# Designs tried in a protein design chat: VHH binders against q9vm92r272to629. Part 5

Target 1, 358 residues: q9vm92r272to629
Amino acid sequence: LEERMAFIEDYQQTQARSLLLYVREHQPAELISENGTIFSTTLDFALGKVKKMVRHAEHYSLDDARIKPPTPAEIVENQTFMVQSTDVLKSNAKFKVSEKVMAEYARLAGLYLDQIESLRPDYRWDGSRNLWILKPGYQSRGIGIVIRSSLDDILQWTSNNQNKKYIVQKYIERPLLIYRTKFDIRQYMLLTITDTKVSIWTYRDCYLRFSSQEFTMDDLRESIHLTNNSVQKRYKNKTNRDSRLPKNNMWSLDQFKNYLRIMGAPDGSWSKTYNGFKQNLVAVVMASLDETELLQNAFELYGCDFMLDEHYNPILIEINSTPDLSPSTEITARICPMVLKDCIRVVVDLPKNPTAAT

## First folded at step 15 (VHH)

Design n58
Fold by ESMFold2, fold request of step 18:
Structure n58 (fold): chain B 358 residues (1-358), chain A 125 residues (1-125)
Amino acid sequence: as target 1 above (358 residues)
Amino acid sequence: EVQLVESGGGLVQAGGSLRLFCAASGFTFDSYTMAWLRQAPGKRREWVAYITRYGSTDYADSVRDRFTISRDNAKNTVSLQMNSLKPEDTAIYFCAADTGWELVYGESPSDYNHWGQGTQVTVSS
């Protein structure tokens, strides 16, 4: 119950931010009508919600310890807000306020969004659509993943599929695109435990995986939005797809570095991105250590999936404890066998040379 | 049986250049990521650059845009072109065969399987 309430609160907070983003990104005259059906109280609610989020972020850790059941009045108020804000965002409903009043709301929206985004930089990846991706918890390889926008649909889906133990994650609406196409980066991580000490290793090589079709938010099909190869190999590339993209939907790291050069990225941009991978992965492992059983001479290989934002900052999407290492393209045929061989170089060969310098 | 032999070091004036070479034998060279490291007197050994088996490269910030690492798998060699040298580049430079993994947290004897003996580079003012 507590997890369900936490998600409902997250969804409602996201809706409030979505409405403020919508207001900030439109001219006040576009948002109003004398015959408008939406009153300023909807904006007051959204601003209040975000202001509360700022206060929480300034005073507390961001863990879920403060989830409380809503009062009956809060339930009604939240429901009213959800209906009215959805009418604005989905149906282009107009506000019944003066242009001057709307302009002041737009100014406040910008102010509060800037405040919360400075405290939660990941919020800049959100758009105004309040989309969530639902992933089954077991061995999915892309099977059974859906994207939903409606709170009721999400709750119904998880209720109808309780045996799959779905994970609900905010969908990244503003990913970096390459030639109008969504991609992710597969980065391998090795965790080793020796002498009751944990060591974290990142692989020096990686590869990119592309969707078969151009990115659009008007169509939420998996062929557009799920970049893992097990899904994409079932689809043919769209005929109007940019010809510079790989037919097998994978790039090597070298191909990505060449793309960065073509786009005029500063020298060292990959090093910055890779450092971000390292920082994200260390943080996740360290956050999990007190819940991890330490086994002497153990090792675990993980497949880590990242997206990038428009400034090449990494966005960690998931960590897979059973990564597929089958060669599926000429790219994976080169990298995947070497990942395994290089694991041996760390786990077996390095201990055999105890005098190696650091 | 495994051997990495560096050469090309020496004395050079600030602003000058040197090219270091590393000859490898006794192991499957073309399956390793290769690296250059350096150690100034009284300091820890530090990473300078690496080149993967497929030619991808990366550099420490202190040498970025001045140094270029390259490899020749047919000759089992790695080289480091060092331009615009500064006195702080003075060090013993080591060639290493790396595990393919970077240690980013924790302790390990090394993230390199094989090392050379090093070649001295001295940059005078």
Scores: ipSAE 0.561, ipTM 0.776, lowest interface PAE 0.5, mean pLDDT 82
Fold by OpenDDE, look of step 16:
Order: structure tokens, then sequence, then C-alpha cells
Structure n58 (fold): chain B 358 residues (1-358), chain A 125 residues (1-125)
């Protein structure tokens, strides 16, 4: 129940940001009409919500434990806001305000969004559609993953599937694309436990996975939005997809680096990305250690999936404890056996005989 | 016996160039990531560059765009082309065989499986 309430609050906050983003990205004249059905109070509410978010981010952790139940009045206000904002975002409803007034709201929207994004950079990846991804708990290979925008749909989906633990996450609406196609990076992580001490290793090599379809937010099908090989192998590459993309929907790290050069990316862009991998993974592992019983003399290999933003910052999407190491493509046929061999070197060779010829 | 033999070091003026070589033997060379490390006087050994078995490379920020690492698997050699050398590049340079895994957090008995005796590079002002 508490988790549900926290999600609802997060959804509503996201809706407020989405509305302000929409207002910021459009010309005032495009947003208004003499016969408009949306009033300025909707904008006031959105601004107020984001302002509150800023205050909380500055002074408090937005932890679920601090969420207060809404008052009856707040519930009604939130409901009204959700209906009105949805009309704007999904049905292109117009505001009944003057152009001058709308311009001022656009200014304020920009100001407040800049403030919250400075405190929460991840919000920059959000669009105006307020989309969420639902994943079955502990399941791998993209099975049962759905993307939804409606709060009611999301809540109904989770209620209908009570036997399965679902994880609800904000969908990244503004990912970095390559030739208009969605991609992620598979990064390997190795955890070793020796004498109750945890060590975290990252592999220097990685690979990219592409969707078989061009990216579009107007179609939420898995063939477009999921990059897992287990999903994409079921689909044919679309004919209109850029010819420079690989037929097997995978790139090596070198191919990606070459692409970065071609695109004129700053020197060291990959290093930035890779450092970001390390930072994110360490943070996630450390956060989980308090809840995990450590086994002595153990190791585990993980496949970590990352997306990138336009500045080549990595976004952690998923960590898989049993990554697919099958040689499904020439890329995986190369890297997967190597990863396994090198795991053995770290776990067995280094501790026992670091100078042994292998 | 595993052997890594570095060569090509020496004295060079600032702005000059050197090319280091490493000859490897006694292990399956093409199955290892190879790396160059350096250690300046009074400083810790630091990573300079690596090249995977398939040729993927990366560099420390301090040497990026100036240094180029390459390998020849047929000859079991790895090289480091150093251009635009600076006094701060003065160090003993080591060739090393790497597992391909980078320790990000925690402790490891060794960062690299094998390394050579090193070659001295001195860059004068």
Amino acid sequence: as target 1 above (358 residues)
Amino acid sequence: EVQLVESGGGLVQAGGSLRLFCAASGFTFDSYTMAWLRQAPGKRREWVAYITRYGSTDYADSVRDRFTISRDNAKNTVSLQMNSLKPEDTAIYFCAADTGWELVYGESPSDYNHWGQGTQVTVSS
C-alpha cells in the first residue's frame, strides 16, 4: 500500500513536470485559444508541485518513508489536475489565457524545470508523455515487459498480476539514438567476495544492442523499445532503417568508438561513459549490500544494461545475475567466451598464482 | 616462463617522440589484454593505455591524443607510440598482461597478471 501511494505521488509529480515541459517546448500562441477549456489554475498547480519538488530535493530525501498521505482536498485537486493536464498532453486541449500570460507561464516553467533538473539530472530524460515501464520481478530477457502511460492502466495491470511481483520504472523518453534507432550497452560486472570483503570489477570491453525498428514514441511495441536480443530475434529489421546499422543489431565497442569519431563527439566521450558505468554500479551494489547476506569465497557475473543521454551519460536500466552468454552473433561469440575465461583468471588465477603462465 | 621485455626508452626533449616496444613470451599472448603502465619517482604506478585482444583501446586522460597503443599478435608484441612528450611523462614504463577486468571497488592481490622490468623514459625541459 505504501509503495502504491509512493508510485502515485511520483506519477503525479512526473505529470506536473511533463506539463511544464510541454509548455516550455511550444510557442505560447500554439497553446492558447479563446475557446480553450484549460484554465490557468492547472498551470499554477503544476508550478506549485515542481516548486515543492525543488524544496524537497534541496533539504530532504524523497524517500518513500517520508510520504504523507494526502488530505481529501489534495486528492480532489490532484484528480482535477490529472484530468486537465492529460487533456493538454494527449488531446491537445488549449488554455484559456492571453498570449502574454501564457508567455509568462512558459518562462516560469523553464525556470522551475531548470531548478529541479539541476538537482535531479535524471529528470532531463523525461518527455511529456509520462510513460512507465513495467517489468516482472526477477525475470530476464524482456519477457512480460509493457510500457504504459495511464495511471489507471498501470494500477490495473499490477492488480491483475498480483501473483507476479512487478517493478514499475520511469521509461526513458529521450534516449540517445544512433541513426534514429534505440540502443543499449551491455556492460559486464563481476563481484567477488573474499573473507567477507566485496570487490567490484568491470570489464573493459562491452557491446551495443540495437532495436530492429526505428525509434518512435507513437508506437509503444516491444520491437521498437526493447533492445534485448531475446526480444529482437523475433523481429525482422525494418527496411526503412538506416543502412549503416548492423544487420545483426550489435556493435562492438570499437564500432561504437568509430561512430563517436564520425559524429564528432568530444575526445574522451567513451571514457566519460565508462567512468559513469563504474560509478553507477558501485552505487547500486553498495546500496544492496545492506540487504544481502554475503557468502564467503563467492563470485557472481552480471550483465548490466545502460542507455545513454545526449551528453553520453549512462543510465542504468537493468542488472542481470544470469546474463545470456550464448554466441548468438559474431559479437557475442567473441566477447562472451572471453569474459568467462577472464572471470576465471580473476577468481582463480590471481589469488592462487598471480605469476602463473596462462 | 612468462617474459615481458620492454625497449625503446631513453632521453628526449619536450615535444619529442618515442616508441616503446614490448616482446612477450611464455603465455598465450592473443588471449590477454595488454597494457602500458608507468611509474614516476615518488609516485604510484599508474595506468597509461590498454589494448584488448581484439584491438579495442583506451588511454589515461593525461596521454590521450598523444599516445597510441598497438599490438601484433603474430609477433607477440605491443607498442606505445608517444608523441608530444612532456616532462611530466618522465617515468619507468612497464608492459603488462591484463585480465580485461578493472578493479573498481575493493582489494585485489594484483592489478595485472604479469609485467616486465620496465624501460626508462626521460623527457627534458
Scores: ipSAE 0.707, ipTM 0.868, lowest interface PAE 0.4, mean pLDDT 90
Fold by OpenDDE, fold request of step 18:
Structure n58 (fold): chain B 358 residues (1-358), chain A 125 residues (1-125)
Amino acid sequence: as target 1 above (358 residues)
Amino acid sequence: EVQLVESGGGLVQAGGSLRLFCAASGFTFDSYTMAWLRQAPGKRREWVAYITRYGSTDYADSVRDRFTISRDNAKNTVSLQMNSLKPEDTAIYFCAADTGWELVYGESPSDYNHWGQGTQVTVSS
């Protein structure tokens, strides 16, 4: 129940940001109409919501982490806002305000968004559609994954599937694309536990996975928005997809680096990305250590999936404790056996002979 | 017995170039990522460059665009072309067989399976 409430709050906050983002990205004249159905109070509400977010982020207190139940008045206000904002974002409803007034709202929207994004850089990856991805907690390979925009749909989904544990995550609406196609990076992580001490290893090689279809937010089908091979193998590549993309929907790291060079990416872009992998993974592992029973003399291999933003910062989207190591493509046929072999080198060979050939 | 023998080090003036070589034996060379490491006096050993089994390369930021690592699997050799050398590059350079994994947190006896005795590189001002 508490988690549900927290999610609802997060959804509403995201809706507020989404509306303001929409306002910021459009010309005032395009947002208004004499016959507009949306009132300025909707914008006031959104601004107020984001302002509160800024204050909360600046003055983070553990005591404030307690989600208070909304008052009846707040419930009504939230409902009204959700309906009105949804009309704007989904149906392109217009505001019944003057152009001058709309311009001022746009200015304020920009200001408040800049403030919150400075405190929460991850919000920059959000679009204006307030999309969420629902994942089964223990299922791998994209099975049962759905993308939804409606709060009611999400809540109904969770209600109908109470026997299943679902993870709800904000969908990244503005990912870096390659030739108009969504991709992620599979990075491997190895955890070793020796004498109750945890070591984290990252593999120097990785590979990219592509969707079989061009990216669009107007169609939320899995063939477009999921990149894992288990899903994509079910679909044919679109004929109009860029010919430079691989037929098997995978790139090696070298192919990706070559792409970066071709595109004129800044020097060291990959290094930046890779360093970001390390930082993110260490942070996640450290955050989870308190919840994990550490087995003595154990190791575990993980497949970690990352997306990139326009600045080549990695975004962790998934960690798999039982990654698919099947040789499904030429790329995986090469890297997966190597990963396994090299795991043995770390877990078995290094401990046996740490000073070999020195 | 696993052997890694480095060569090509020496004294060079700032702005100069050197090419280091490493001859490997006693293990399946083409199955390993190879790396160059260096250790300056009083400093910890640091990673310089690596080249995977299939030829993917990466470099430390300090040597990027100046150094180039290459390998010849037929000859079981790895080389490091060092251009635009700086006094800060002065160190003992080691050739190493890399596990393919980078330790990013925690403790490990070694990040590498094997490394040689090293070759001294001295860059004068």
Scores: ipSAE 0.713, ipTM 0.872, lowest interface PAE 0.4, mean pLDDT 90

Design n58
Fold by ESMFold2, fold request of step 18:
Structure n58 (fold): chain B 358 residues (1-358), chain A 125 residues (1-125)
Amino acid sequence: as target 1 above (358 residues)
Amino acid sequence: EVQLVESGGGLVQAGGSLRLFCAASGFTFDSYTMAWLRQAPGKRREWVAYITRYGSTDYADSVRDRFTISRDNAKNTVSLQMNSLKPEDTAIYFCAADTGWELVYGESPSDYNHWGQGTQVTVSS
């Protein structure tokens, strides 16, 4: 109902940003043609849309949230924009403007994108493809997850699968890659509940999981884009894959730290990343506790999945309440049993023997 | 009987170096993450560094690039090399056996299973 309308607006806003990103990433001469079919009004619409987004982010107000039905003229403007922008982004259609005019639009695109990205840092992770990931609302170990770019396809997919209660999220188009390959990081979290108070713990160790194929946005197959172990174990690695990548598609934390060192990452980059894990997880748990009644003397183990951006900042992807702790590689054979033993050290042994200098 | 014994503390001039040692007995040392903490006069105890059972390390920002934690599982020892010492590093330094988990939110009487008695480090100006 209201969520469907909100998604359509999010999609249209993202299309506007995608067009401006496309313009920023190309030379003005590459975007124009004397025989071009795309009018400058398409750029004016995208700029106007993003400028309104900047105003909303700067001056949040309940009064600005009023919803009015669109006029027939607004419906036509939106439809025209979506058609023309799609022709640019998907079919490389050219603008019918002078190079000087296009250069000015590129300058404005950069300006407005910088403004909105300073207010919404997560927008820096988006590309120009307006991709969305659709996940079943139940735990599925990667089964039933699809990535789509077309608004109509997304709306039809969710309508045809209403019983599965799909969640639609913006796909992260600009993840950090290691040797041209997508990865995520499995970070464990422990919640302990005592005297109706919650304590949140993060595990000091973690591991990386790699896709079997090189990353590309031109192919949306799960073997490229879904780093879940249950998905990737069904695929063979690319035959001419970078030899520095692990054959079993997993790295230890030590291997990742060594990679950071040889790539010249600043000292303390891992500590910055790990601090970001902690901050993200506390925020999510605290938001969820407002809707949850606490049970005394309980604990819960979670598997948390992160990606990184180009500055090694974490992007929280998923929190799994029933993580599989069965060893599948030398790395999980080492870490998974210790996660369980260390849980006992917190839940059982620590309460029995709390020691500090008195 | 679990025991952690720190040694190597002492008096050193600012800019100098010192190496602390911690000898462990009475528990399965190589299955624990080990940590160093310190307590300055009149201050709360603060974390300095840890080293996991597999050798991964992390440091508090105040000591990063100056201190190095290491372990020898064959000798059941953990050490802390402290370089470029400052008067603010003056504290009692404690060795501790870590649960493997970091407390990020909430309260716990401790997030360390075992503690030593500490060794004094004094950095003079």
Scores: ipSAE 0.570, ipTM 0.764, lowest interface PAE 0.5, mean pLDDT 83
Fold by ESMFold2, look of step 15:
Structure n58 (fold): chain B 358 residues (1-358), chain A 125 residues (1-125)
Amino acid sequence: as target 1 above (358 residues)
Amino acid sequence: EVQLVESGGGLVQAGGSLRLFCAASGFTFDSYTMAWLRQAPGKRREWVAYITRYGSTDYADSVRDRFTISRDNAKNTVSLQMNSLKPEDTAIYFCAADTGWELVYGESPSDYNHWGQGTQVTVSS
């Protein structure tokens, strides 16, 4: 119950940011009409929501994390905002205000968005569509994953599928694209545990997985948005897809490094991206250790999925605790068998034959 | 049984070039990422470059664009071409067989399963 109410609040806050982003990305004249149906109170509400989010981010505490049920008046106000903002974002509904008033709202939107984005840097990856990805709690290799925009659809969908224990996450709307096509990076991580001491290892190799057609937010189908190979192998690549992309929808790390060179990325860009992988993974592991029972003298292998932003900064999407290492392409046929062999080199061979060697 | 033997070290003038070689035997060379490390007098050992089994490379910032690592899986060799050498490059250079994993947190005596004995490179002014 508390989790459901927390999500509803998060969705409504995201809707407010989405509206302000939409206002910022358009000229004021494009947003208004004499016959407009959307009043300035919708913008006042969105600005107020973001201002409250700034206060929360500046004063984080356990008391502030608790969510109270809304009053009947707050329910009506929230519903009115959701209807009006959805009409703007989905139906191109226009505001009934002067161009000068709209320009002032655009200035305020930019100001408040800059404030919250400075406090929550991950918000810079959001767009104006308030999209959420719903994933089954079990590892399904992309089966059962859906992307939804409507709050009612999300709540109904999770209600209709209660036995699957879905995870609801904000969808990253502004990923880096290669030749207009979405991809992710599979990065392996190894945890080794000895006498309550944990060591974190990242694999030196990785691979990229591409979708079968060009990226668009206007179509939420899995062939565009789910880069998992088990999903993408069910689809033929569209004929308008860039011919420079691999037919099997995978690149090796070397192929990605060649792409970076072609695009004129600074020397060492991969090293900085990989350092970002390391930093993200250490942070997540360290945050999780307090709630994890450690097994003595054990190891755990994880498949970690990253996207990149336009500056090649890593965005951690998911950590899979039981990655499938079965070969599926020429790329995975090379890498996946070696990942396990290299785990043995860390877990078994390294302790048996320490640093000094012939 | 397992051997990594470095060669090609020596004395060279600043601005000069040197090519190091590492010959491997006694293990499945083509399944390892290979690396070069160096240790200057009185300094800790530092990583210089690696090359994966598939040819992907990376370099320490101090040697980027001056050094080139390469491998020949048919001959079980790793090479390090060193150009535009500086006195700061003076060190013992070691060839190493990498576990394939980088330690990013915690304790391990090495990221590497096998080490060579090293070859001295001395760059004079």
Scores: ipSAE 0.578, ipTM 0.784, lowest interface PAE 0.5, mean pLDDT 82

Design n61
Fold by ESMFold2, look of step 16:
Structure n61 (fold): chain B 358 residues (1-358), chain A 125 residues (1-125)
Amino acid sequence: as target 1 above (358 residues)
Amino acid sequence: EVQLVESGGGLVQAGGSLRLFCAASGFTFDSYTMAWLRQAPGKRREWVAYITRYGNTDYADSVRDRFTISRDNAKNTVSLQMNSLKPEDTAIYFCAADTGWEVVYGESPSDYNHWGQGTQVTVSS
């Protein structure tokens, strides 16, 4: 219940930001019409919501310990805002204001968005579509994952599937693309436990997995948006897909580094990205240890999936405790067996036998 | 016996160059990540560069663009080309062999599985 109310609030805040992003992305003349049906009060509401978000972020926990249901007046204002903003974002509805007034709203939208994005850098990953990804709480390998934009659809979906606990996350609308194609990076992580002390390891090699289709926000099909191999192996590559992309939909790290050089990235750009992987994984593991009992002399191998933003910053998507290590391509045939052999070297052979040949 | 032997150290003026070599024996060289580390007087050992079995390299920020690590799997050697040397590069340089796993948090006595004895590099002003 409480989680549902919190999600509805998050969705409405995201809708406000989505509207302001839409306004910033367009010329004022494109947004207005003399026969427009959308009033400036919709923009006032969105600006007010983002201003409140900035205030909360600056003041930390001003009302954090209290849950305040909306007043009847606030319910009406929220409903009106949701209807009108949806008409703008989904149906290209126009504002009935002067171009000068619209230009001032665009200026304010940019200002408020810059403010909240400096306090919440992850908001830079959002677009104007208010998309959410719904994942089963169990491991799914892409099964049962859907992407939705409608609040009603999301609430209906989670209500219809109450037997399963779904995770609802904001969809990353602005991922880094390679030749117009979405990808992720599979990074392996190893946890080892000795005398109740945890060591966290990352593998120095990784690989990229590409979608079989060009990226578009106009089509939410899994063949475009879910880059994991268990999904993509069911699809053929689009025939007019960029020929520089690999036919098996995987790149080695060396191929990605070559791409970075072609794009003019400075030497050390991968090092910065990889350090970001390390930092993200350490943070997640350390947060998780508060909730976890440590087992003596144990180890666990994880498959970690990252995306990058347009500035090569890592975005941790998933940590899989049962990663697939089968050699499905020439890339995985190279890397996956060595991940396992090197795991044995770390856990069993090298600390206990300095002269071991493997 | 696993053995790593460094050579090529010496005295050089600031701005000069040196090339270090490491000869490896007693293990399956081409299945290991190879690295260079250094220890300056009064300092802890610090990582300088690594090169994976697949040729992927990385460098500490202090040496990036000045040092180049390379390997020759046919000769079981690793080299470190050191250009534009500075007095702060003065250290004993060690060759090391490691798995593909990198420790990023915690105690790890197996961070590098095998070490050479080191070669002295001295950069005078």
Scores: ipSAE 0.563, ipTM 0.799, lowest interface PAE 0.7, mean pLDDT 81
Fold by OpenDDE, last read:
Structure n61 (fold): chain B 358 residues (1-358), chain A 125 residues (1-125)
Amino acid sequence: as target 1 above (358 residues)
Amino acid sequence: EVQLVESGGGLVQAGGSLRLFCAASGFTFDSYTMAWLRQAPGKRREWVAYITRYGNTDYADSVRDRFTISRDNAKNTVSLQMNSLKPEDTAIYFCAADTGWEVVYGESPSDYNHWGQGTQVTVSS
């Protein structure tokens, strides 16, 4: 119940940001009409919501556990906002305000969005569709993953699947694309616990996974929006997909670096990305340590999936405790055995022989 | 049993070039990532460059575009071409081997468990 409430709050906050983003990205004249059906109070509500988010981010811990049940008045206000904002975002409903007033709202929208995005950089990847990804299980390997926009649909889905563990995450609507195709990076992480001390290892080599289809938000099919090999192997690459993309839908790191060079990416872009991996993973692991019972003399290998933004900053989208290490492609056939072998070297050989190469 | 022997160091003027070599033995060379480290007087040892078993490379920002790491698996050698040398590059340079795993948190042993005696590089002003 608490989790549900937290999600609803997050969804509503996202809706507010989505509306403001929509307003920021359009000309004021395009957003207004004399016969407009949307009231300025909707914008006021959105601005207020985001402003509150900013204040909380600045002064309070972003702990969703602090979410209180809404008052009856708040429920009504939220409902009204959701209806009106949805009408704007999905049906292009117009605001009944003057152009001058709309311009001011646009200015404020930009201001508040910039503020919240400075505090929460991950919000920059959100679009205006308020999409969420539903994962029916930790080890689903992409099976049964669904993307939804409607709060009711999401809640209904979760209600219908109560027998399954599920994760609901904000779908990244504005990822970096390669040749108009969605991709992620599989990065390996090793956790070792020795004498109650945790060590985090990252593997210097990684690989990219592509979707078999060109990216579009107008079609939410898994073939377009998922990058897992377990999913993509079931689909044929579309003919309209860029020919420079690999048939096996994977790149090695060297291929990616080559792409970066071709694209004229700044020097050190990969280093930046990789450093970002490390920082993100350390942060996530540290955040989870309080909740995790540490096993003595244990190790675990993780597959960590990252997307990138336009500045090559990584976005952690998933951590898999049992990553697929099958040699399904020439890329994985190379890297997966190596990762395993090297993992053993770290976990087994090093403790036995401190002078062993890690 | 593992041996790494660095060579090629010396005295060079600023703006000059040197090529360092490392001869490796006692382990399966082609299965390891090779790296160059350096330690300046009074400073901690720092990473300079690495090259994976398949030739993927990366460099410290301080040496990027000036240094080039390469390897010859047939000869079990790693090289570091150093161009546009600066006085700040003065250090003992070490060759090291690792499996590609990098410690990013914790008190685990250094990723670079094996290195040679090093070779002195001195860049004069």
Scores: ipSAE 0.726, ipTM 0.893, lowest interface PAE 0.4, mean pLDDT 90
Fold by ESMFold2, last read:
Structure n61 (fold): chain B 358 residues (1-358), chain A 125 residues (1-125)
Amino acid sequence: as target 1 above (358 residues)
Amino acid sequence: EVQLVESGGGLVQAGGSLRLFCAASGFTFDSYTMAWLRQAPGKRREWVAYITRYGNTDYADSVRDRFTISRDNAKNTVSLQMNSLKPEDTAIYFCAADTGWEVVYGESPSDYNHWGQGTQVTVSS
């Protein structure tokens, strides 16, 4: 219940940012009409929401356990905002303001968005569509995952599927694409516990998984958006697909590095990306260890999924505790058996072998 | 028994080149990632480069674009081509059989299952 109200607030905040992104994305003349049905108060509300978000982010240490329900007037104001902003974003409804006034709102939208993005860098991955991904609370290998934009639809979906215990996460709307196609990167991570001390290891190799279809936000089908191999194996690649994409929908790391060189990516782009993988994984593991009772002399292998943004910055999507190591392509047939063998080299062979005297 | 034997070291003028070799025996060479490390006088040992069993390479920033690692699985050798050498490249260079994993947090006795004895590289001013 409390989680449901927190999600509704998060959705409403995201709607405010989505409206401001939409305004910044378009020319002011495109957004207005003398016959417009959307009032400037909708923009004032969105700006106010984001300004409040900025103040909360700057004052993170404030802890107000007193949750205050909105007043009846605030409920109506929120509902009015949601209706009007949805009309803009979904139905291309126009604002009834002058072009000069709209231009000033666009300038303010840019300023407030830049300010909140500086405090919350992950917001730079959002678009104007307020999309959310709903995942089953168990490992599904991509099965049962859906993408939705409507608050009511999301709430209804989770209510109708309570036995699945769905997780609702903001969908990444601005992923890096290769030849107009979405992909992710499977990175393996190993945790080892020796003498009650934790070590975190990242695997030196990884691979990319591609969608079978071209990326579009106008079609939310799994064949476009879920890059899991278990999902994509069920689909045929788009006819007339770019011939530079792999027919089996996987690239080795070497193939990706070659792509980066061909596209003129800055020197060291992969090294920067991989360092970002390491930093993200250390941060997540350290955050979770406080609540974990460690079993001495244990290890855990994880499959970690990353996407990249348009600047090659890593976006951690998921950490899977039971990664699929089946050799499904020529790429996984090489890598997956070696991940297991190299785990043994860490957890068994290192403790048994004397290290070289240095 | 496992052996890694380095060769090709020596004295070179700054700006010159050397090629190091490592001959491997006693283990399944083509299933290991191989690495070069170096230890300068008075410094701790540092990683230089690795090459995976499938040819993927990476380099320390200090040597990127000057050094090239390669391997010959038929001969069980790894090589390190070192160009544009600088006096700070002076070190004992070791080849090693890599676990395939990089420790990014915590303590580990070694990232490497097997080590060579090293070869001296000296770059004069």
Scores: ipSAE 0.533, ipTM 0.759, lowest interface PAE 0.8, mean pLDDT 82

